# Designs tried in a protein design chat: VHH binders against Gamma-interferon-responsive lysosomal thiol protein (GILT). Part 10

Target 1, 207 residues: Gamma-interferon-responsive lysosomal thiol protein (GILT), of Arabidopsis thaliana (Mouse-ear cress) (q9sv73)
Amino acid sequence: GKSGKVKLNLYYESLCPGCQEFIVDDLGKIFDYDLYTITDLKLFPFGNAELSDNLTVTCQHGEEECKLNALEACALRTWPDQKSQYSFIRCVESDTKGWESCVKNSGREKAINDCYNGDLSRKLILGYATKTKNLKPPHEYVPWVTLNGKPLDDSVQSTDDLVAQICNAYKGKTTLPKVCNSSASMSKSPERKWKLQVSYANKATNY
Below, E stands for the ipSAE of ESMFold2; O stands for the ipSAE of OpenDDE; V2 stands for 0.75 times the mean of E and O plus 0.25 times the DockQ between their complexes.

## First folded at step 4 (VHH)

Design s22 (from c5a with Y99E E100G F107Y; framework vhh_5c3l_4)
Fold by ESMFold2-Fast, scan of step 4:
Structure s22 (fold): chain B 207 residues (1-207), chain A 120 residues (1-120)
Amino acid sequence: as target 1 above (207 residues)
Amino acid sequence: QVQLQESGGGLVQPGGSLRLSCAASGFTFSSYWMSWVRQAPGKGLEVVSDISEGGSSTYYADSVKGRFTISRDNAKNTLYLQMNSLKPEDTAVYYCAKEGDYGSWEYDYRGPGTQVTVSS
C-alpha cells in the first residue's frame, strides 16, 4: 500500500472468453514477474450484466455467469491481499466448471459459502454494478482495463504492451521490476490479443 | 455530511475482550448495510463483519467467526462489534464502514478508525 503504485482496475464477467484469457495469461504474467509489487489490482466482476429498475441482474452469458460473478465477489470480500484474491480468481477462471474445487482448497470456504448463499452476495454484486455503471467513459466491452482511472489505449492488445504501460505509469519509490528495464524482458511468447475475444456491452449473447 | 466515529479500542491482553462502537450521522442509518473492516500495519483492508439494514443477516471473516459479534441499534444510529477471545493477530486499526460503492473492500465512507492492540 505505498504511494505511487499503478492502480490497475479490471472490469470483467466470469464467462467471457477474453476475460478468462486476460485474467489467466496477462495478469498471470504480472504476478509471475513481480509486477504486482508496483501494481494495485482491483477486480470488478459484473461486466456487461444489466440491472433492471427492480434490481434484477441479467448476465450476458446467462445465470451461470451471474453465479460465478457472485462467487468471485464473495471471494474478493474475504481476502485483504491482492495476491490471495488473484490466486482464487485465477483458479476459477482457469476452469469455471471446477470452481467447487477452488472454493474447497481456498482456506476461506466457510466465509465464501456463507456470503454466496446469503444476502451479502447480492449486495456485493449491486455494488459492482454501480461501480461499472459509473465508469467515465462508459466501458464498451469486457475485459475493460483502466490504469490510474484511464482506459487502456486501443493499441494495447498484448501482455508486453500492458507491462510497458504499467512500468511507464509507475511513480513510486520502489525499485522497478527487471521487466521494466528495456534490456530485460519476460519469456518470449507469441502475441496474445484478448481484444479478439471481448464481449461487447451493446450485444446480447445467445446460447 | 456523512460522519462515522469509532470508539472502544485500546490495549488488551490475549484472551481479553473489547466492545467497539460506531456513531453514525448524516444519512439514513437504517437503510444501509454496515461493516467493520480492519487494517494491520502495512497490510490491506480486511472485512471483518457485515450486517444488513435491519440486523437480520450477519457475516464474518473465517478468522473471527465465533469470537466476534456485530450488531446495530437503528434507533441510536450506532454499530457495535463485540470482540471476545482476542488474539495478537487481531491487532489492527478498526474502521466502521458504510455501504455504497462497494468494489472489493472500498466503501462509500469509513470512519477515522480506532486502534486495537492485543499484546502481553
Scores: ipSAE 0.323, ipTM 0.702, lowest interface PAE 3.4, mean pLDDT 85

Design s23 (from c5c with Y99S; framework vhh_5c3l_4; at its last look DockQ between E and O 0.54; V2 from the best seeds 0.00; counts 0 for: pae E 4.8 > 2)
Fold by ESMFold2, look of step 5:
Structure s23 (fold): chain B 207 residues (1-207), chain A 120 residues (1-120)
Amino acid sequence: as target 1 above (207 residues)
Amino acid sequence: QVQLQESGGGLVQPGGSLRLSCAASGFTFSDYWMSWVRQAPGKGLEVVSDISEGGSSTYYADSVKGRFTISRDNAKNTLYLQMNSLKPEDTAVYYCAKSEDYGSWEFDYRGPGTQVTVSS
């Protein structure tokens, strides 16, 4: 069924600098603006990883990316609500070398560790691989962002453009957040624009 | 076509037990992980438990660990959830799920569910 919320999907990989910036900065603003009340945010950790014939995953930024993708997949399984999922993933993506602190301080350490150190994390990653590989059109780079199933327009250059797209796409009955007000200032544009350090889906050499 | 049918729900006192069953057809049951998922009134879906294809690996939500036991009988194409020490917080519709969206709250197929009500 349809919730009326705008479906915002992020396909990403944990060590891509552009993915890290999008997660920390752009998604952070969505929660700051209470845009999450009209947005169904979903995160798909896999990115430009490759899956071999014997189902071995090779990540574009090495084995540590595979590990962090799996950790974040476990977080998405562990928390049912998007705000809690985002809070954990933002923690990791803000300082990937500090990920163990994020787990320890989460209040769900045992659940995350059981998933991460067991075979469930691998099962989750194979599911995200399927979702990523089934994208139509295929993704060309990460972060890859879709709005209601369609890749964002090439003309979207800032968080303010993303916010406007979400506000305009909303068809539900929930009261629109203040940022969607027609009187809102255009000066809310972030200094950073959509020129993220993307990672391309071309052949990757991992080491 | 994939079909899942849950049964075994009902009204039970706090501290009581129930055993849920899910009859599966239309796919090779033994090839897939299976899940129990629940939805309390006015709440989103919560994954309660998962079990691997052969049953060698099981996972539980913290809220049910130690009280619930997932199992499967691949010869009968049936998934089970033994629910002990039931609490009012366990009141929900319980769904059996075959998932192709591994770790996602969106399942390819789920049954119509069975109501569990834990009340004095």
Scores: ipSAE 0.220, ipTM 0.618, lowest interface PAE 4.8, mean pLDDT 82
Fold by OpenDDE, look of step 5:
Structure s23 (fold): chain B 207 residues (1-207), chain A 120 residues (1-120)
Amino acid sequence: as target 1 above (207 residues)
Amino acid sequence: QVQLQESGGGLVQPGGSLRLSCAASGFTFSDYWMSWVRQAPGKGLEVVSDISEGGSSTYYADSVKGRFTISRDNAKNTLYLQMNSLKPEDTAVYYCAKSEDYGSWEFDYRGPGTQVTVSS
């Protein structure tokens, strides 16, 4: 199974600029650098949405966010592998207005649409709600990343930092990706730090 | 205490049919979405089909839609998968799976599985 891999969880919401950037520009390195071989990546589309006692979901960026979260939840259910899941979600988050093309070109249009238009998407969202709400400690903003169940340290401020943390956290027996053994693929001084354009849990946002 | 036990797998020729059953115990079966998942050799775990608590909502992977039918009998605590027009690519271990409360991508429990082999 996935035993021995680093557990990397991303708690996010659609239409969150910081989430979009992280997913499109940073998270992709998990695959580009072959870190997926030592990383168990899981995505949780719910973010700062609110779940009422009557199980009504209110998303921070409005109903469109809720729709996209549900769509991505369906994708996560549809594909068994993290790479395919990520590819679809990256497509959507790269151009949220063009999400229909992502579904159309996915090769799994029927399954995704059936899930999205039916009760399954709702069921899945409620599951992600529970997962997000049960975080310890609670998330303060999104994107919220945990490594082996712990939030990233404040020292992690770039993709390179994240890569380093993943490499250091791995205790498995498989060969480490090249990126873990050399700085050749990593900049000694990262040119780009993560933008702090995060969505805070207790703030309404209108992006 | 939760138990799921699949049955009905076997060897069939392409175009053949099988009916899988899953006996559930140790929880209130009618309160949970149930799923069939499969794992082919060298492949990851794939969700084949989902069914709501009462059976009013069903969902299928594109690869099996029109050929497979998921159903349940809550009075018997049993989940079913009717598999028609079987193809070699359907060869896999099939698992009955239970979801967490209010659902999740992951399953909180699966049975030991039943082997389905489609070969001429």
Scores: ipSAE 0.674, ipTM 0.862, lowest interface PAE 0.7, mean pLDDT 91
Fold by ESMFold2-Fast, scan of step 4:
Structure s23 (fold): chain B 207 residues (1-207), chain A 120 residues (1-120)
Amino acid sequence: as target 1 above (207 residues)
Amino acid sequence: QVQLQESGGGLVQPGGSLRLSCAASGFTFSDYWMSWVRQAPGKGLEVVSDISEGGSSTYYADSVKGRFTISRDNAKNTLYLQMNSLKPEDTAVYYCAKSEDYGSWEFDYRGPGTQVTVSS
């Protein structure tokens, strides 16, 4: 029931460098410029992981990525609001080795730890596996972003491009954030694009 | 075909208790994790409790842990939430929820909800 808000889905894996950059920098701009008021953000921590016939999960960056994906799935379960969800995920993705500090400072340590150490984390990950596997068209790399159910055009490679697409997709009657009317904020470095650090679904990153 | 129907909500004073029930039909109840979720006025959906298919694993939001107890009776296709030591902050519409594709906020089906109001 969020009439006109842009549905932004991010399919990612926790140890992908491009995913970390996208979450910290690109999504950070959405929250820093109050674009979150016109955006419904959903995060899917599974990415390029593979699910075997016996339901064993194998993560592209190894077992530590599977653990962090599960932690993030549990954290997303914990909050009713996207701002709190994003704040936690940004904390972990800004320093994946320091994730325990993010949990301790979350105010939800007990619920997150109970989920993470139990059966619920696996149930959540299997749900994200199903959602990611059922993408039409299938994702080719991560971070994989859909806007109102459609993959971002290959021309969208910078934060400013993403901001413009969200502003243009908004059909609600709420006053647009100022960035939508003054999106002449030019990037100083066109070479620093998150799409240069993507993890491809058919490429081995370990071994 | 899938139907979830909550009952047991009402007005109660702080410190009081309520027991919510959810009658499920149209699917094999014993094959699915079930959840209680709530929506306070002006807020999003909060998951308050989860229970595994057989009832052996239960999970709670920090705000309700130690006060609420989730349980299920698979023979009767019924989910329960025992709510003790109720606080004004527990005021919300409570929904019984099921998901075939279980993401953190994705529920394939929710019941129409039952209102819980904690006030003097």
Scores: ipSAE 0.591, ipTM 0.826, lowest interface PAE 1.8, mean pLDDT 86
ESMFold2 (binder alone), look of step 5: mean pLDDT 83; pTM 0.846

Design s24 (from c5c with Y99D E100T D101S F107Y; framework vhh_5c3l_4; at its last look DockQ between E and O 0.13; V2 from the best seeds 0.00; counts 0 for: pae O 4.6 > 2, placed apart)
Fold by OpenDDE, look of step 5:
Parts: structure tokens; sequence; C-alpha cells
Structure s24 (fold): chain B 207 residues (1-207), chain A 120 residues (1-120)
């Protein structure tokens, strides 16, 4: 099981520049540094979308966002493991206009297409909607990251900070990744503070 | 305490119709997605159709899309599956299933099932 792992949740939406940057440039470190061995990463593609009483979804960046969110929801359903899930979602978020190539090269084209073209994606999105809406406290923007159910502190301003927080939060019995025991990997790269272009929950986006 | 009981199955010829019902009790029916799943001989369980709490959202497997219609009556705690244009490949035990949560395919309770046989 995943017992003992740090629970890292990302609440995001497609076509969000800050979300794309975080997913492509930052979240990848969970795998690059082998932090996935101590981290239970879960992705929630819904973000600042609105869910009406009749379960109609309106996305902040328009219908294309809704489609991509649904596609990524299907990916999350298609693969059981977080690495495969992330790989696909990273592919899509790296070039949202080229998402079709991600599907074609996924090895699970039929499964993803069946989900996406059918009504299953809608069910999945509604699930993510519920999870996002039930956040405590409510998210203020995306990307919104929680560690063990709590939003990241303001002190977390870089990937290195996030890595440190994950390492410190781990209470399991397995061996810590090397990155947790030394700053060697972090010291080799210039410190990059997050300059994410976030999408605020209370603002309409005109994309 | 959760109970699901299917009814309405039987033997029909290809092209025929059946209407399945599922009586639910022991939980707040209107709070949960409900599903029909089936198991054909020698096959695994397959989700046939799914419906949201209020019925505003539905899902159909590609194999049954356009032929089957899922519906629910929350006042009667009953789930329905209208099955039209039945095919031999629809032959299976059909189960009513209670979803565990919003947006998932998992279910925590399933009825004993009702046999549907489509044969000439």
Amino acid sequence: as target 1 above (207 residues)
Amino acid sequence: QVQLQESGGGLVQPGGSLRLSCAASGFTFSDYWMSWVRQAPGKGLEVVSDISEGGSSTYYADSVKGRFTISRDNAKNTLYLQMNSLKPEDTAVYYCAKDTSYGSWEYDYRGPGTQVTVSS
C-alpha cells in the first residue's frame, strides 16, 4: 500500500500557464529525485471551473480547457501508477495544442479515447470537481498544492523548498531518497524561485 | 444493511426488449451514483451504464450506447435499465451496483443479479 507516504495533491486546470509550468518544470522533480518512492502524488484536473447545480461544468479558460481536463482525467483513470499518469499529463501540458500526439504515443490510445469520447470523462470530472470544492481551506488559485492535506506554506517558493518539505514530512520506514540526505543535487543547480503565473479562482480568464 | 435487488431479467429473442429494475434500501439512494454491471459467461465484470445522483449525468458502454437507457426514481429508491434491440452478446448476469463515491468506477455493494439471456 501507500501507507506512510507523503500525500502530495495538485489541484490544477489545463491552459493555466502557472499550472503548465509547475507540472512540466517542477512536479517532474518528484520522479527525477526518486521522491515518488516516499510520495503519493495525486492530480486533480478541475481547478477554477464552475459546477452548476445541474452538474454543468464551465471552465475558466473555456471549452478547450474542459476538454483537456477531461482528457487528463481519463489518463488518470487509465493508468494506475502515478509515473505513467504524470508522464501523459506532462506531455499534454507541455504542448496543449499537440495533445493528440500524446494520446497516439501513450500506448493506451483506445482506452483514453473511449473514456474521452464517452461519458466516463464527465463522471471523472465531476468527481474531481467535488474533491476540489471540498478543499479546506478553499483553494484561492491554481496550481494549488497540498501536502498531507494542508496547503503549502508561503515559505515554499521553489522546487527545492518543495523537495525539502516532502523530505521533512515523510515519516515512513523506507530509505529516504538521496536528495533528502544531502543538498548535493540542489546545490548543482541555481536556485530558481517560483514565478508561476497563477490563475485566481475569483477571476475570469480571457483566453 | 445496504441491499440491492435486481428484477426483470429473462429470456428474449434477438431484437427484443427487457426492462430491469433494482430496488435499493439501507442507504440514502439519492446521494449516490448507481451503476449496472454485467458478467457474461467466461468474461469479467463490465460496467454497462452509470447514472448520477439526480440523473443529470449518465454513462453508457459503447457496446450498449443507443440501445440501453439508464434511469432512476429517487422517490422509489429504484434504478432502471431499459434494454432495447437486445443481442446475443448481451447475454449476462446483470447487477445493480452502488458507487462508492462521486467520479469513481468502484462500487461497494452489488445485488445478487438477474439473468438476461438473448437467444433465438
Scores: ipSAE 0.022, ipTM 0.392, lowest interface PAE 4.6, mean pLDDT 89
Fold by ESMFold2, look of step 5:
Structure s24 (fold): chain B 207 residues (1-207), chain A 120 residues (1-120)
Amino acid sequence: as target 1 above (207 residues)
Amino acid sequence: QVQLQESGGGLVQPGGSLRLSCAASGFTFSDYWMSWVRQAPGKGLEVVSDISEGGSSTYYADSVKGRFTISRDNAKNTLYLQMNSLKPEDTAVYYCAKDTSYGSWEYDYRGPGTQVTVSS
């Protein structure tokens, strides 16, 4: 594209603890350090859900996960910009039992509720199912993160800083955020020292 | 090849009405959800309305609900947007779009758009 922005895709499911932590903490850095100026962030709620022959969706963490995935798919359609999309999804993923408060305080309650309670949410989820199932290579777990189309296993299961990987991948001409040009600034980026609690895909569903 | 062609835009005074049309060809129109999206000056794309394959379900942005009506005629491969009680903030290029399924405002299949200008 014209921007040269780094394409950061997150394939996830709403009740996976690792997905929740990645969304709240790691993705928050995109906006805390103004990395959105060089990043094209896209979220794909479906994760390790299964799609039966009659197109029934079964979610890995139960029916509540299916509902929250659909709610978040509706949010992604409702807002045009990634800041607003992320703000809503972070609200839900910070406290999934409090999701109704996120909807009520969003300023778009009617649009989200109409989508969520109707057949549009199902159409959106089937689209995310297609994108997730077409991953090459197939995902092994969630959160599954790709940077310019390539999996970032180290950033999900290692202590690598997401900020550093985005800065290093950027090849455009736009002025880099300050955090990309300073070793001292990168020391302000808390590094994850523990492994995310990922949710593994069934090998049969990946092939 | 998918082709979408919008028409019916123009200059109208606040409170006025316009009816947009979108002629579709190159795909089985009745198999797909269709959408109207718009881009106001200096803003990103906003999904204005969606309609299901058979027209049984419709969805609207809060900013247009009660004023705009989406419809389709599958026999004529045509999508419509009836726009009533127009406001200056409705000024935008309006696009029809096919198969907007993954929550992205990047639509692979949309027409060239039709300009709507609401000014007194």
Scores: ipSAE 0.346, ipTM 0.678, lowest interface PAE 3.0, mean pLDDT 84
Fold by ESMFold2-Fast, scan of step 4:
Structure s24 (fold): chain B 207 residues (1-207), chain A 120 residues (1-120)
Amino acid sequence: as target 1 above (207 residues)
Amino acid sequence: QVQLQESGGGLVQPGGSLRLSCAASGFTFSDYWMSWVRQAPGKGLEVVSDISEGGSSTYYADSVKGRFTISRDNAKNTLYLQMNSLKPEDTAVYYCAKDTSYGSWEYDYRGPGTQVTVSS
């Protein structure tokens, strides 16, 4: 039988402040609560970038964002497991100017650098472009999150709301993580509502 | 009907060599990136090597770089992996994979695999 894991897709771009905050802080809670055991996390580093007819990529926050998106695509290709993938992406997104340290400490430095400096990175980015463009409905801003192919609805206003939706969407046979059975009265910290600095798809580029 | 069929696996001693082949059919082989991926006992899938449509660009996992060589023959619809200086750590089922268009480690299609065992 199928595992029934919740498909959590994040469509993002590396220099969007809201994407950085979501990756570093909000996704961290999924790993902290062992929610990753019931979640199939996929990261799509393309966001609001545009493709020309000759397949030239133009990123919303300029050429540096295209470079970091490509680096992250190469890193995601390098690891088979979502925990390692997330760990690397979190490192880069927590300090985008210090990305070289993340690569050096990754244990995958040569493979990542070869991919990044060659044709593979372009091939990977074009794949992410295709996946992002195939979104139905189309994304309106980033970070853009889907659960089992459906965008988050207006009821999801916090990390705790997202956690609850993941718990409710799980149809597998394994024991649910502890957080799925927790009540708000058991939390030791006040719940924070999202105030993410999102980047809108129809906004002019920063080039 | 997309089909990928691996061959050439077997038992080999440390330091030995093996050449894997993958016969492809049911799609325009020359239009796609191809990959070799492996799964060691108790571990996840690892992308070992990637090759571009025409064979001009090749990429390797750090664990195999300098020891393994990927190549392709588009006239024969065949992908190859030459494995030299084999180590016990290379023991795995090796899969030929038609790479995904969206760059994830998940593939459009993967063959049934061929077992490589490196042991004395």
Scores: ipSAE 0.492, ipTM 0.759, lowest interface PAE 2.0, mean pLDDT 85
ESMFold2 (binder alone), look of step 5: mean pLDDT 84; pTM 0.852

Design s26 (from c5c with Y99G E100D D101S Y102L G103E; framework vhh_5c3l_4)
Fold by ESMFold2-Fast, scan of step 4:
Structure s26 (fold): chain B 207 residues (1-207), chain A 120 residues (1-120)
Amino acid sequence: as target 1 above (207 residues)
Amino acid sequence: QVQLQESGGGLVQPGGSLRLSCAASGFTFSDYWMSWVRQAPGKGLEVVSDISEGGSSTYYADSVKGRFTISRDNAKNTLYLQMNSLKPEDTAVYYCAKGDSLESWEFDYRGPGTQVTVSS
C-alpha cells in the first residue's frame, strides 16, 4: 500500500450499546493516542439490519436506528477526512437523543440535512448493506471489526488489545505513536471489554 | 469495462467559469448515480457533487453550493459540471466517478481526471 496504514473497518449499528462503547471509548483512544496517524478508519453504519427483496431496510433496534444510521452515512459522505468523520460520529454515539446538536455544530448542517432528507441517504445505506452483507467470513455480531480485511481475533476484547494489534500491523514510514512504545498499556488493571456488549446478528429486535 | 473520460479543465482567473464533461462507457449509465470528485494539491479526495440516475436529485459540498451545477444527459452517456465564480481553492484535479462508491477513496477512475487551475 501507498501509506502502509492499518485499514481499520468498523461494521456497526447506531443504537447497539456495544457499538456506542466501542466508538466512544475504544476508537476515542485511537485518536487520543495519535494512532489515527497510522490508521485508515472506515465506518459502515448498517450492522444487523435486514434488507428485504423490495429494498426495505428493517433495523434491529427499530426506526430510530435506521434514522441515525442514515444520518451517519450522510456525515461520512460529507467529510473527506477521518478526523472530522469520527468527531461527528462520536458526538452522535455519545448521546443519540442529542443528535440534532451534533448536526448544528458540525459546520456541515446544510449538506448533511440535504443528504439525510433526500434520495442520497437511501443510496448510501443500500451501499453499506451490500458491503456488510458481502463480508467473508460473515459478521456474527456488531461491533464487527476488521484489520487489513481480517476479523479481529477472539482474544482481542479490550482497548489495549486493539491498540497492540494496530501498532503491530503498521508497515509504513510514519513515526509510531508513543503508545506503541509505552509500557502504560501493560497495566494490570482490567479495562472495560466492549465484546461483553455486542449485538448478535440472528437475535430479535430489542424492546 | 467501465470507462470515464473527463474534459474541459484549464487555467482560469478567479471569478471565471468552466464546464467539465465526462463521457461514460462500459455500463448502463442511466442506472447509476454519478459524482464529481476532486483532489486539491496535498489534500485528500473530496466529493463535490452527486446526481441521481434520472437527474431529479442533486447534492453539493457546502464549499461549492450555489456556484457549481451538476447535470447529465443519459441519451449521450455524459455527465457535466458547470463551475461558476471559481476561487483559488477550487484548484484541483476533477474526476468523474460512478456513484456506487460510498466514500471518495473508493471511486474507480479510468482517466487521469481534468486539471482545473484558478489563478491570477
Scores: ipSAE 0.429, ipTM 0.761, lowest interface PAE 2.6, mean pLDDT 85

Design s27 (from c5c with Y99V E100D D101S S104D; framework vhh_5c3l_4)
Fold by ESMFold2-Fast, scan of step 4:
Structure s27 (fold): chain B 207 residues (1-207), chain A 120 residues (1-120)
Amino acid sequence: as target 1 above (207 residues)
Amino acid sequence: QVQLQESGGGLVQPGGSLRLSCAASGFTFSDYWMSWVRQAPGKGLEVVSDISEGGSSTYYADSVKGRFTISRDNAKNTLYLQMNSLKPEDTAVYYCAKVDSYGDWEFDYRGPGTQVTVSS
């Protein structure tokens, strides 16, 4: 309708180092600055996992990744607002071994645990599997980011980082956040650090 | 045309009870998980409760567990929230929401929600 916010989708898996770096550092810029005022964020915790014909999920980084993906899916279901969702996911992804502290301090421990231990977590993960596997074009690695349905331009020829690409994608009528006018300075902060730690589709990991 | 219409809110004293209703139309109600969500003044949205397609599974926020009961009548395309032992902190606008076929969050309502005020 009012063509407001840029639709930012992140397809990821919880134990991918590149996903952790992207979530904590790059995605953090959206919420640490006022860029969230022009951004609608959706998170899809499935990544490069595989779904068998019997609907068994096998995660690239093993069973612990499947557990954290399900936990994060339940957390996303618990909060409908993106700021609360991101705050929780950032906590877990900043220290995946300390995830229990994130749940304990969330104020939603019971709801998250009830979801995780029940049928809802499986339904959510199967939904994320379907949404991830239906990407056009298919994702090649994670973190996989789309802006308004189009993959993020992470090519060697592009000087634009996530912040700059969101600013450039915004077609709404509100004044752009101040950070959009300083994008050239901000785009140089990391040289897409997460790009060096991506997890490629169809490659097993053993950590 | 998907539409959700909440009703049953009002002013009630602490310790009182209210029953909220949500009339659904424009989709096959029995195929979807449904949720009650609330927003207190100056606060973000809080998921209060969820219910599965047939009503066999329910989930509650810790803040309301033991006091609120979610239910549904698929023959009437209606979602309910029975609220007992109401506290001032339950004061909020209450919205019903449709969950997509994959169980992911799909917040869709056509009305302004229903206001619940708990005050002496």
Scores: ipSAE 0.077, ipTM 0.496, lowest interface PAE 5.0, mean pLDDT 83

